# Miniprotein binders against q9bqp7: the designs that were tried, part 25

Target 1, 240 residues: q9bqp7
Amino acid sequence: VPQNWFPIFNPERSDKPNASDPSVPLKIPLQRNVIPSVTRVLQQTMTKQQVFLLERWKQRMILELGEDGFKEYTSNVFLQGKRFHEALESILSPQETLKERDENLLKSGYIESVQHILKDVSGVRALESAVQHETLNYIGLLDCVAEYQGKLCVIDWKTSEKPKPFIQSTFDNPLQVVAYMGAMNHDTNYSFQVQCGLIVVAYKDGSPAHPHFMDAELCSQYWTKWLLRLEEYTEKKKNQ

## First folded at step 4 (miniprotein)

Design Ea2
Fold by ESMFold2-Fast, scan of step 4:
Structure Ea2 (fold): chain B 240 residues (1-240), chain A 86 residues (1-86)
Amino acid sequence: as target 1 above (240 residues)
Amino acid sequence: SNEELVKQIEELRKKAEEFIDKARELAEKGEYDEAVWYLEKAALIYMEISDLYKEIGDEESADKAEELAYEYMLLAIKLKKAIEQG
């Protein structure tokens, strides 16, 4: 382990509730910035292997659906994911007005898919909230911070169409989660510490969602990989 | 010349198969991270083989090499995912 390290966890923070914590989940708006987002860093630092797999998948889909069919398919996948996130924010928010606004999204098969996971989610502390790592200079928009089976987690909701999800081959989901975690733990807009992650893959047909829990040790391991991707991104920007 | 390209392809195939054999040996010993690395390198070699077959004008062999590259890359990804979830 390198002696000079940017830690994922902040020793000055606790995961326990305190009297100064807001009663309503935090929703810090994402600000326009020249600072790169987590998703941009990951997209700009894909391995040759990830690029190869995505290009092969894309070409096979285009052969099957045509150019216009492929565009419609990818747009539909994006919209379904967006609607799923909006519905989850509504369900997990204590505000009745937000729940009323998103009524139609609650009928999704994806929402049926996550019902058994939602029963284990409580103590919501942030929803659709911006994070910034002040020292490492990156930003992100996380889905949710809440207790899952009694442990405070950064929770990332993913949609998948069977048999194969759109981005299954990238392995970037754990990196995304720990990047948000590290940013939140060092962001002055937040007072608590998160040490666990949860990736929930929901299915369009309502089949039970798959939870992928990441404990503190696993988060630390992925944090090291995220730091390498961030360094690669920074180096590529210098060569522009 | 096409004869030199064929020789290069044969040398690359040998190298790729050596890497695949090494990956198998490493996986059997529980050295999964190294096994993934060798599978990824083998896949890239098969992609290079595919490009060389295209240069020769042998599209059928190029397609077969490209499919092998895809299969080994997918195997590496499945193995890496299993390690990360285990």
Scores: ipSAE 0.000, ipTM 0.163, lowest interface PAE 11.3, mean pLDDT 79

Design Ea20
Fold by ESMFold2-Fast, scan of step 4:
Structure Ea20 (fold): chain B 240 residues (1-240), chain A 86 residues (1-86)
Amino acid sequence: as target 1 above (240 residues)
Amino acid sequence: SNEELVKQIEELRKKAEEFIDKARELAEKGEYDEAVDYLEKAAWIYMEISDLYKEIGDEESADKAEELAYEYELLAIKLKKAIEQG
């Protein structure tokens, strides 16, 4: 599917700040739907190479940790990621008073890791908010939309034990970010235009997080790749 | 062209078989860690061959190459497991 037929950016929307924009970040709930989510599309369209590498990694980890140890490890990684997202939503929310529970979440090494990134984040427009592309028929739940160094971005927060200094290390994450961006830019629940993405990889030991900024040109490149994955998903569903 | 893809498949298959032969030789000498490495490399090459067959539109050959990739990957895993137990 040519990019020009389904553009990532909406020509009817301005990228300039609107004084009438709400001061409270949007949080539209994700509805249960037969329409596929971004994460489902990506999971169902992994390349043979990606599936093979994932299986290789799983088998190596099982050899190291045992079957039960591997399950415990993956469960713990998931839980830490969930808590990190909850803490960030709390920090970026405009509410003044923090609960005792929120203070405990803020003590993680992951939160220390992102402090230098958070200093450059302002103008939060959406948090844990649902997006839908009505024409392309997919949905998603994005982490955050805010200004990073003065540029409005879809921001995706990631946790990692291993360094991810290059955007290539984040695999399908750039596709996830641009899929949310394209959906939001064409979702009637939103009035603004997002042209940039940011993937932030936080580290458990508090080491400085790696920000992977995606400008409009890079987002357009990944958008073309996302459209191919979406088309592959649609064809696969027809044969199911 | 399909002719270029077929040539690439032939070159990759030769390389994979060379790696499998090297893995066998190393295993016979008791060099199991190196044997595992060559089996993993051969498995990856068969995955690449599968992708090229799919580009040609030869789904049957693509499936067979993918099966070989997983067979050699499984062999590497079994050999690695036996080494750690021993």
Scores: ipSAE 0.014, ipTM 0.544, lowest interface PAE 6.1, mean pLDDT 83

Design Ea21
Fold by ESMFold2-Fast, scan of step 4:
Structure Ea21 (fold): chain B 240 residues (1-240), chain A 86 residues (1-86)
Amino acid sequence: as target 1 above (240 residues)
Amino acid sequence: SNEELVKQIEELRKKAEEFIDKARELAEKGEYDEAVWYLEKAALIYMEISDLYKEIGDEESADKAEELAYEYELLALKLELAIEQG
């Protein structure tokens, strides 16, 4: 058990809509400060094995594609991920009009990949919105909070070149989702409770996206692992 | 003068684009912390560009520059893990 254990769920909150909830999805702007982000904590607490495997992957890609080819590949992955998130925010936002949407974003194979998932998404409550855990002192920017198949979820949209049919193959994504969930559940800018997560892995060729649903029990298991990563981060910062 | 403000905007936009290019190069090398720093700096420059557009009364360009600033802040936050997943 982590030495600074704190619960993921807030017993004072409900997942049901109430009169104090805004009628439009929340988009709390990101305010940069000294408080660490979820992504920074995860990146800086990778094991030596994870770092080694990432470096080996990088070297294999450079060997396969050449240095210039690797640069082109990485730049394309980066840009495609960015555009995919922009397209999803536009599609899910009730205030966006068709003329305000980038036509090229909507033509993406990644968007075709997620169509069957989007059919089950409704009741959007937050889009590209900042969260802060007031007690544990970390911040994040979540992609989406909405109902998936009737369950209120923190939804994280991912692009991938390789099939990821198992949640274990999504690396630190489950930790990212529960970190956002725990922060939102204890952030005074939000009034509702989220108990489920969803990681959606979309594919460039338009093949069906893999949804990885995380129920409350699974979220609690990953939350414990996230708290351990946060503890490691704090220790490393103390040692400088 | 408006001519002088436009020149300042052009210089800042050039600097922002150089920082974005550097961020991309660093991310390709796996140096994510430094890449994030450059994207955060580019976002601040676009906010400055937005303020200068407000000074010349070009609200439309000011709004667009502010949108770019938020876009690069978002990109910086997501960079660290999004590339590692790919």
Scores: ipSAE 0.000, ipTM 0.121, lowest interface PAE 17.9, mean pLDDT 80

Design Ea22
Fold by ESMFold2-Fast, scan of step 4:
Structure Ea22 (fold): chain B 240 residues (1-240), chain A 86 residues (1-86)
Amino acid sequence: as target 1 above (240 residues)
Amino acid sequence: SNEELVKQIEELRKKAEEFIDKARELAEKGEYDEAVWYLEKAALIYMEISDLYKEIGDEESADKAEELAYEYELLAFKLKEAIEQG
C-alpha cells in the first residue's frame, strides 16, 4: 500500500454541468516548474520488464532500419502523433473551422479510425489542458475531458500500427489517465469531478479505433498503482 | 522474506516453462504468431525472476535468468522474421 495514500475522487465535486462552467473548453497552459510531470514519473519508474520490452523493440528496429533509419522512424512517429492530437483538438473545439481543414483532417487514417468514437463524444470541458495535484505535487498535460456515451471521462488519444484489443496492452496508459484524473479532481482551476477514463487507440490504416473504457472502480485500482509509482519516484530522488 | 521470494520464483519458473511448452506446440503446428506471443511472455517472466534473484542477493542466478529472457526474446524475433518472409 502507498505510504502517502490520497483519494482519487473529490467529495466536494460533481460530474454534472454547472451553469457557471465556461461554454468554451478550458485550456490551462502548462507552467515551467520543478514539480515532476506524470510522464517523467512513469519514465523514471519503469519496471525491468518494461525496460526490457523497450530495449528489444529498439534493437529490432535498428536491425531492420539501421541507426539513421530508426531515428527517422521515431521522429516521424512523434510528428504523426503530434499532428493527430492537433487535429483532434481542432475537431473537438466548439469554434468553426475552415472546410478545407476539416476535410484534410478526415482524410487522415488515424482520424478515419477514430470517427465512430467521436460520434459518442460531447460536452467537451477541457482540451490540451494542464493539471496539477497540489497535495501530491505532480503535473500533467491531459488531452481531453468530455462526455463519452454520457459519462464524463479523461480521454487519452493514442496512435498505433497494431491492434490493442485489451487494456493490458496499453502499459502505463491507464496510470497516465488516472494520474491526470486525480490531479484535475484536486486542481483549483477546475470545478468538476471526473470518475471515468477512456483510452482510444487509433490506427494508421483507418481500421476502427479500440476504446478502452475505465469505470470508477477500475480507475481506483489503477490509482493505487500510480501512487506506488509516485512513491518510488520520490524515493529515487531522495537517494540521488 | 527470502523463503517467500524463493516460492514466488518457483511459481514464475513453472509458468514460464508452461508458456515455452505452449509456444513449442504452436510452432510445430505452424501457428507462429501465437507462438511468438507465448515466447515474449516467457521472456518477461524470466526478467521478473531475475529481479527477484537480485532482491535475494543471488546475482549469479539473476544473470542466468536474464540470459534466458534474452534467449527467448531472440527466438521470438527470429520467428517474427520467418513470418514476415513467408
Scores: ipSAE 0.000, ipTM 0.169, lowest interface PAE 14.0, mean pLDDT 79

Design Ea23
Fold by ESMFold2-Fast, scan of step 4:
Structure Ea23 (fold): chain B 240 residues (1-240), chain A 86 residues (1-86)
Amino acid sequence: as target 1 above (240 residues)
Amino acid sequence: SNEELVKQIEELRKKAEEFIDKARELAEKGEYLEAVWYLEKAALIYMEISDLYKEIGDEESADKAEELAYEYELLAIKLEKAIEQG
């Protein structure tokens, strides 16, 4: 797809708060259909290097834990990530009851890890909300849209059991963030514009989370790469 | 301009090599987790270098920089796993 025909930012939209913006964060439900998700596109268009590194990691883990141990480990990692996202949505949502936001239910090393980031987060616009790029025909479920240090960002929360801000799945996180951003900027369910991204890698041991801020220029650069991945995905499907 | 982009690449390569040297120094002193952090930062810089080479149209150098980023990420993973095993 021609990169200049599908810009990441929508010139008809403002990134500034306005009086028509809802006071409650948006949570548009994800509609199931045949249109591909961001994660599916990325998974089916991994580079040979990414596939190689992932396979090496899997084999090492299997050697250490056994096949059943590896499956249990990966299931546990998935569950921990799911719980972390649920806790963050609860913390950032003004609609939660005090009982639902109890400190004991929200305590984890991951939540401790992100405390210093959360202090700089305000003006939450969307939480666990579906996005669709109506022209490019892809969908996604973004974690959060909020102001980080005064800049409206698509925020992606990532968990790591150990300090590993640069694991294989993190190579595609900038693409994931800009894919959500471009979709939201062209989705009729949203009226505002996002120009910045933030990837937050939280650590299980509670050590300080690593923020990866992406300004508008960097987002535009990764948008170009996302369009190439989307084109690869479309071409692979045509040839099947 | 391509000349300005080349200058930016040179500055980033210098920074990445400084981080790699720091990682080696820290690993030699037994500060393994901090060494992992510097290796991961070096990998991130090499990804940026790869992007700048693509902007210049130097696909071969971009591919090599991307390969270095993956190699330093893998080295960080290996180091962290070695720490866990003793």
Scores: ipSAE 0.000, ipTM 0.146, lowest interface PAE 15.1, mean pLDDT 79

Design Ea24
Fold by ESMFold2-Fast, scan of step 4:
Structure Ea24 (fold): chain B 240 residues (1-240), chain A 86 residues (1-86)
Amino acid sequence: as target 1 above (240 residues)
Amino acid sequence: SNEELVKQIEELRKKAEEFIDKARELAEKGEYDEAVWYLDKAALIYMEISDLYKEIGDEESADKAEELAYEYILLAIKLKKAIEQG
């Protein structure tokens, strides 16, 4: 009896570049269908405590800002995050796309925050690219796959204000990264192996971003937790 | 640096403990609405502590901080229900 029926890593793949690899980073479009996304699986399998914490945070913010103030606040946070990801995609894209860079996108405090991290990022292989795990039947849209300090990583870019408002669940960030990793390692649109993760938390005031590196062992540990969440989702759907 | 992150965590723990103490004082006086507010503030601080522990790679301490946040949110919910029944 196998100890692990669904491995995160694919023994038939390597993290080394090969001659068949594209010269530009991959950007496979996300095609939505009945197959669940990583974010949907995580949202539908939140613990009772996570649900209560999110509800309490929302009620508290509405109390402080008012209904309209809360909507404006959440809209602004979402827009800032979107612009941050767009700026990073532009910065990490090939030289030919540099003329499309908006000077205002490059001036944000979040971009200043990640400058020291970006100096250690090279060998970009995928940007804003769709992944699908054919066997486990889930999909996702990852931010970036690149070498960080010589290690090929799934990189997830996060924005934060100190103290961080609880607008997104931070509990599941490592699960999200390993879910994308496992999917990419078993997706026929990709030929390489990713064994490491990196969560980068950027700050609005431009203070240095914090990198949270996940080695292969840590990724394997979180992969086990992701598989449990996916099983919970599948069981919940059968009882729906 | 990790040393600076540890100091930030220590400062946040102190602030959270002060908010918890304030919440207890208010609850003892029957000021449950205000006590709930301070418990919510403390829980958010423990979530920040959890995130900082994740940044330094200390997943065990991060999980413990997250559990404390849940504990204080649950306590706030219980106090809120006590107001409704009282």
Scores: ipSAE 0.000, ipTM 0.144, lowest interface PAE 11.4, mean pLDDT 79

Design Ea25
Fold by ESMFold2-Fast, scan of step 4:
Structure Ea25 (fold): chain B 240 residues (1-240), chain A 86 residues (1-86)
Amino acid sequence: as target 1 above (240 residues)
Amino acid sequence: SNEELVKQIEELRKKAEEFIDKARELAEKGEYDEAVEYLLKAALIYMEISDLYKEIGDEESADKAEELAYEYDLLAIKLKKAIEQG
């Protein structure tokens, strides 16, 4: 149980559209400061098992590819992910422009992979937008807030080489999603309530993406786990 | 409870030893790829044991279990390299 519990949902807010809602998706720039990011907190509080598995993977890849080959592989994975996110932002926002290199990524299959998910996405409220939890003191940059099958969701776009048909296979992604959700729900730059999450895992070969929908109850369960990770991070910072 | 955690550690330790024995048996039969796989499974179990000891507050036992996990992981890597080099 977290010592400094705080609710994920804001009782003063609603997920229903109102007249004050912006006509264009919000894109608040991330301001770097001493406040930790969601990614930093999760990275600094991995379990011993998570650290061990990550080191095992690195060792095996280096043995297979060599040190230079491993660096090239990780750089390529990063670039593919970045292009995928840029393409999705362009598709979902009238203010963005699809670049030539992003169009080339579309030919590789990632956008084909998510087509069936995109058909159910509408009412985009935020894209590549910064969130800050003013009370819990953390920041993040979320991918997308939009309606998925009629429910307002924090949507996180992921690329993977291996199938991820179960939410447990998505690592800390559920914690990342609810951390963004809780921050947005208490960030004065936003006026709406998000109660659901969606993790979409896209595949390079065009195989259908796996959507992992998180209802309000599941989000609340992962929120408690996120608060414990944030508490652990804060405690480690004090002891160093 | 701590009693339930101790029981879980005991069951996991038994499972890890079974995997280590299986790896030894497979290596003796020349089935090295499968032997490597069982050593890696044992290493992961020792990491789980380490986490459980930490939950109980037994940092010394947690450290020893973590050391065993890295030892078996290293053994798997060495075995894999040896069979590749012939």
Scores: ipSAE 0.012, ipTM 0.368, lowest interface PAE 9.0, mean pLDDT 82

Design Ea26
Fold by ESMFold2-Fast, scan of step 4:
Structure Ea26 (fold): chain B 240 residues (1-240), chain A 86 residues (1-86)
Amino acid sequence: as target 1 above (240 residues)
Amino acid sequence: SNEELVKQIEELRKKAEEFIDKARELAEKGEYDEAVEYLEKAALIYMWISDLYKEIGDEESADKAEELAYEYELLAIKLKKAIEQG
């Protein structure tokens, strides 16, 4: 799919705040339908290299922990990620009342890890909000849209046990971010333009999170790659 | 383009062969941990070659490259287990 026929940015939109914009962050619910999600497209179109690396990792973990230990480990990682996202949504919701369970979520090492990033985050426009690209027919649930160091970004929060100092170490995360960005920029439920991305990798031990900022140029490059993955998904689905 | 993909495949095959030769040399010198690393790198390159053949539409060559990737991966696993056992 040519990028010039399906641009990531919408020329009819501005990245500047509008007086008519909601003062409370948008949270549009994700509706069940047959339209594929960003995460499903990416999962179904993993390269052979990505599948091979995941298989290698799985074999090594099973060798170390046993099959039951591996299941426990992966369940725990999933739960920790879910709790981290819930805590961030609570922190970034300006008028949310914290409860006892929310207070416990806020005390994780992952939250400590992102404190220096959060200091540079303001002007939250959307949290845990559904996006749909009306012409490309995909949906997603993005984590956050906010200003990072003065630039409006799609922000994706990730947890990791290993350092990820380079954007290449985050695999499909840049594709996920630009897919959400392109969808939001063409979704009639939103009125603003996002041109930048931010992937934040938080660490369980509280060591400083690694921010991977994506300017408009880099987002355009990853958008081309996302369009190829979406095309691969469509072709694969026709052959099922 | 298909011409660029063919060139990439040729360059990757050469690189994989260099890594395999290095792994062999390291194993002969008793440097087994490093030999494992080079075998794992070669396996990953052959998987990349498989992806590129698939993109060209050459499924037969893609399957052969994938088979070779798993063969080198298995060799690395066997060598790693042998190191751990003694």
Scores: ipSAE 0.028, ipTM 0.563, lowest interface PAE 5.6, mean pLDDT 84

Design Ea27
Fold by ESMFold2-Fast, scan of step 4:
Structure Ea27 (fold): chain B 240 residues (1-240), chain A 86 residues (1-86)
Amino acid sequence: as target 1 above (240 residues)
Amino acid sequence: SNEELVKQIEELRKKAEEFIDKARELAEKGEYDEAVEYLEKAALIYMEISDLYKEIGDEESADKAEELAYEYVRLAIKLKYAIEQG
């Protein structure tokens, strides 16, 4: 159990819509400062096995593609992921007219992949929005907060290519989601409570995306693991 | 020598299979986090097996070992996500 345990849920908040909630989804900008981000904490506290697997994957890709080819591949994966997130933000935002560029993004295989999930998404409350845990001192940028099948969720959109896996960001997806959830639940910029998570893995070939739903119990379990990673990060930083 | 490398591969393959068996045992008991760790360890061993096959010049066996390593990485990820949906 973490030494400085803190609850993921805020008993003073509700997941139900409030009259004070804005009609437009919140988009709080991420402020760069010395407070660690969720992704930084996770990257600096990977297990030895995860570090080894990531290094071996990089080595194999470089051997197959060459150094320049590997750089091009990783740049393309990053760009595709960025465009996918931009397209989803556009789709979920209330907009009257879409631009030509947005129309091209909306026709990607990744967007086709998530269509069946998007039909179950409503009540969008935040998009590409910054969260900060004021007590535990970490920040993050979450993708989306919306109702999925009637449950208010922190939703994280992931892209996946077949056949070669891009494993760099896959190990800690559940921890990332609950870290954002706990931060949002205790961030004064937000007034509502989120108790569920959803990780959506979209495929480049347009095959149906896989939704991985996390209920309150599971979120609480991963929250304890996130607190341990945060504690490890803080301890390592003190020894630098 | 190639004979020594083949023996190393056989020892590593046995160790990887022991880790896979342990992962299955742990998963059957509901110890999913530990099962994931053993699958990740097995994947690392298969990557090492692939490297040794390349050193021998057996590219076909190297490719198969690499595929198996990635399969166990994918299985570990799926197992983590299956816990979330259960």
Scores: ipSAE 0.012, ipTM 0.292, lowest interface PAE 9.1, mean pLDDT 79

Design Ea28
Fold by ESMFold2-Fast, scan of step 4:
Structure Ea28 (fold): chain B 240 residues (1-240), chain A 86 residues (1-86)
Amino acid sequence: as target 1 above (240 residues)
Amino acid sequence: SNEELVKQIEELRKKAEEFIDKARELAEKGEYDEAVEYLYKAALIYMEISDLYKEIGDEESADKAEELAYEYALLAIKLKKAIEQG
């Protein structure tokens, strides 16, 4: 249905490892400019329902915590998420001895939460790495590309406090994953094909994380929805 | 589906009522800090119920649920303030 349709998968690429593949996971730095990020596209194209639910969530949290308490809460959630991602990057790096380990960070409830998922993760090919879709003109920073239970996946690590108060991010998580996938599959900095996604929701209390696996068919379905959001973003920007 | 949303609302409403009853029980036992926590939890559930009513197009029920959420949250704030001043 999108006017400027482009395939998510690249027929010239394989998901199998090559002898020329780097021994260390790729970490390409994000070069930010006027090209929109995946997160910006999604934020600027929220439905009226998503905007309303987000505003209601904010009012609900302010009601419980007060205005200053809400600001501190959101700041702390962001900081904890950042630390969780940093810890995972350190754990999954094959040359871990070249990085100083934070033992306190490794003992967090979030890290305990993902232990059973990490046991099924191998063949890490990219960590905290920039992707750019040169044809569709968007950029992103993905968390991880690795094999999960034998399948090469774009893996997105999410933190959640029970109950989960932030509804917007949950709705758009699959779109974020496939946007990164499509970009990586057509980015000249990468040589492999990714056809699957994995969203891992880790819990602060150490409860077992929930893996949400996305096969190639589901990824293709969400890719079409992502293309529609990207098209909507482009049209809105022309009319601003 | 709307039928599944209605079932979710019913389950959430039962849970909110259980939390309110628990808060009352805790307050009667002098466990005011825990009572405050359960009142806040009930308020958040009623806000969730309000959101689900809006999704099925029942604006009147949504407004009533939102009003209940504010009512229980104000109760929790008043109780917490009374504890700190007392």
Scores: ipSAE 0.000, ipTM 0.122, lowest interface PAE 14.5, mean pLDDT 79

Design Ea3
Fold by ESMFold2-Fast, scan of step 4:
Structure Ea3 (fold): chain B 240 residues (1-240), chain A 86 residues (1-86)
Amino acid sequence: as target 1 above (240 residues)
Amino acid sequence: SNEELVKQIEELRKKAEEFIDKARELAEKGEYDEAVWYLEKAALIYMEISDLYKEIGDEESADKAEELAYEYALLAIKLKKAIEQG
């Protein structure tokens, strides 16, 4: 259905470890440039419904907290998410020593929420690492690439103040995962192939995190939708 | 039949978006009483959308539309209370 289709998987690559694979997880820094990020593409191609839902949420929060209170609330939510990701990177890195800040986050509900998921995560290959699709011209910063229950996955960690039992969301989480996957599979900085995704939704109250596993077929379906969003972004940019 | 229902849902979503836009404009102008009215009407439209999704058998979309209806109704209630307490 996309005008310029491209495969998500690279037939020249394997998901099995090879002797040249690094012993420590890769962490390639994200470079600022004109090439659009996955998050920018998704933000610039939101539906009218998604835009109005976000505006409604913002107005509701401003009514409840005041304008200054809203700014403080959103800053705190962002900070909590950032610290959760920092704690997970520290926990999953074999070389990292726990900082005092990480000790505080180990007591948080979010970290308690993901404990049962973490015990099934091994073979970490990348953490907070940049990916670029050289042919499709987009970049991204993925959270984690590791084996989950024996399958190599792009893993995306999400925080939620309420349960999210369904994989579909207005924030396009599955599209983010497959966009990172397709980029990594064709990025010369990486040598392996990822065919599965995992979205982990952690809860503030410490209730068990919800894992949303995406097999190769599901990833291929969302990849087609991602290509359509990328095509829409490119078309909109031509009209600037 | 299902094609007709899908088209009807699309028309109702557009109507709800127009009402939400109008509520936003009115709130920006400080005309909160009218903004409340449009938010309440948008909530009713989302309830109708939810019912149509149930007819199609799309329970997931029906639940999401019903959630939106409740959220807009709650926003209208909060705004109304804030006006009364001014």
Scores: ipSAE 0.000, ipTM 0.122, lowest interface PAE 16.2, mean pLDDT 78

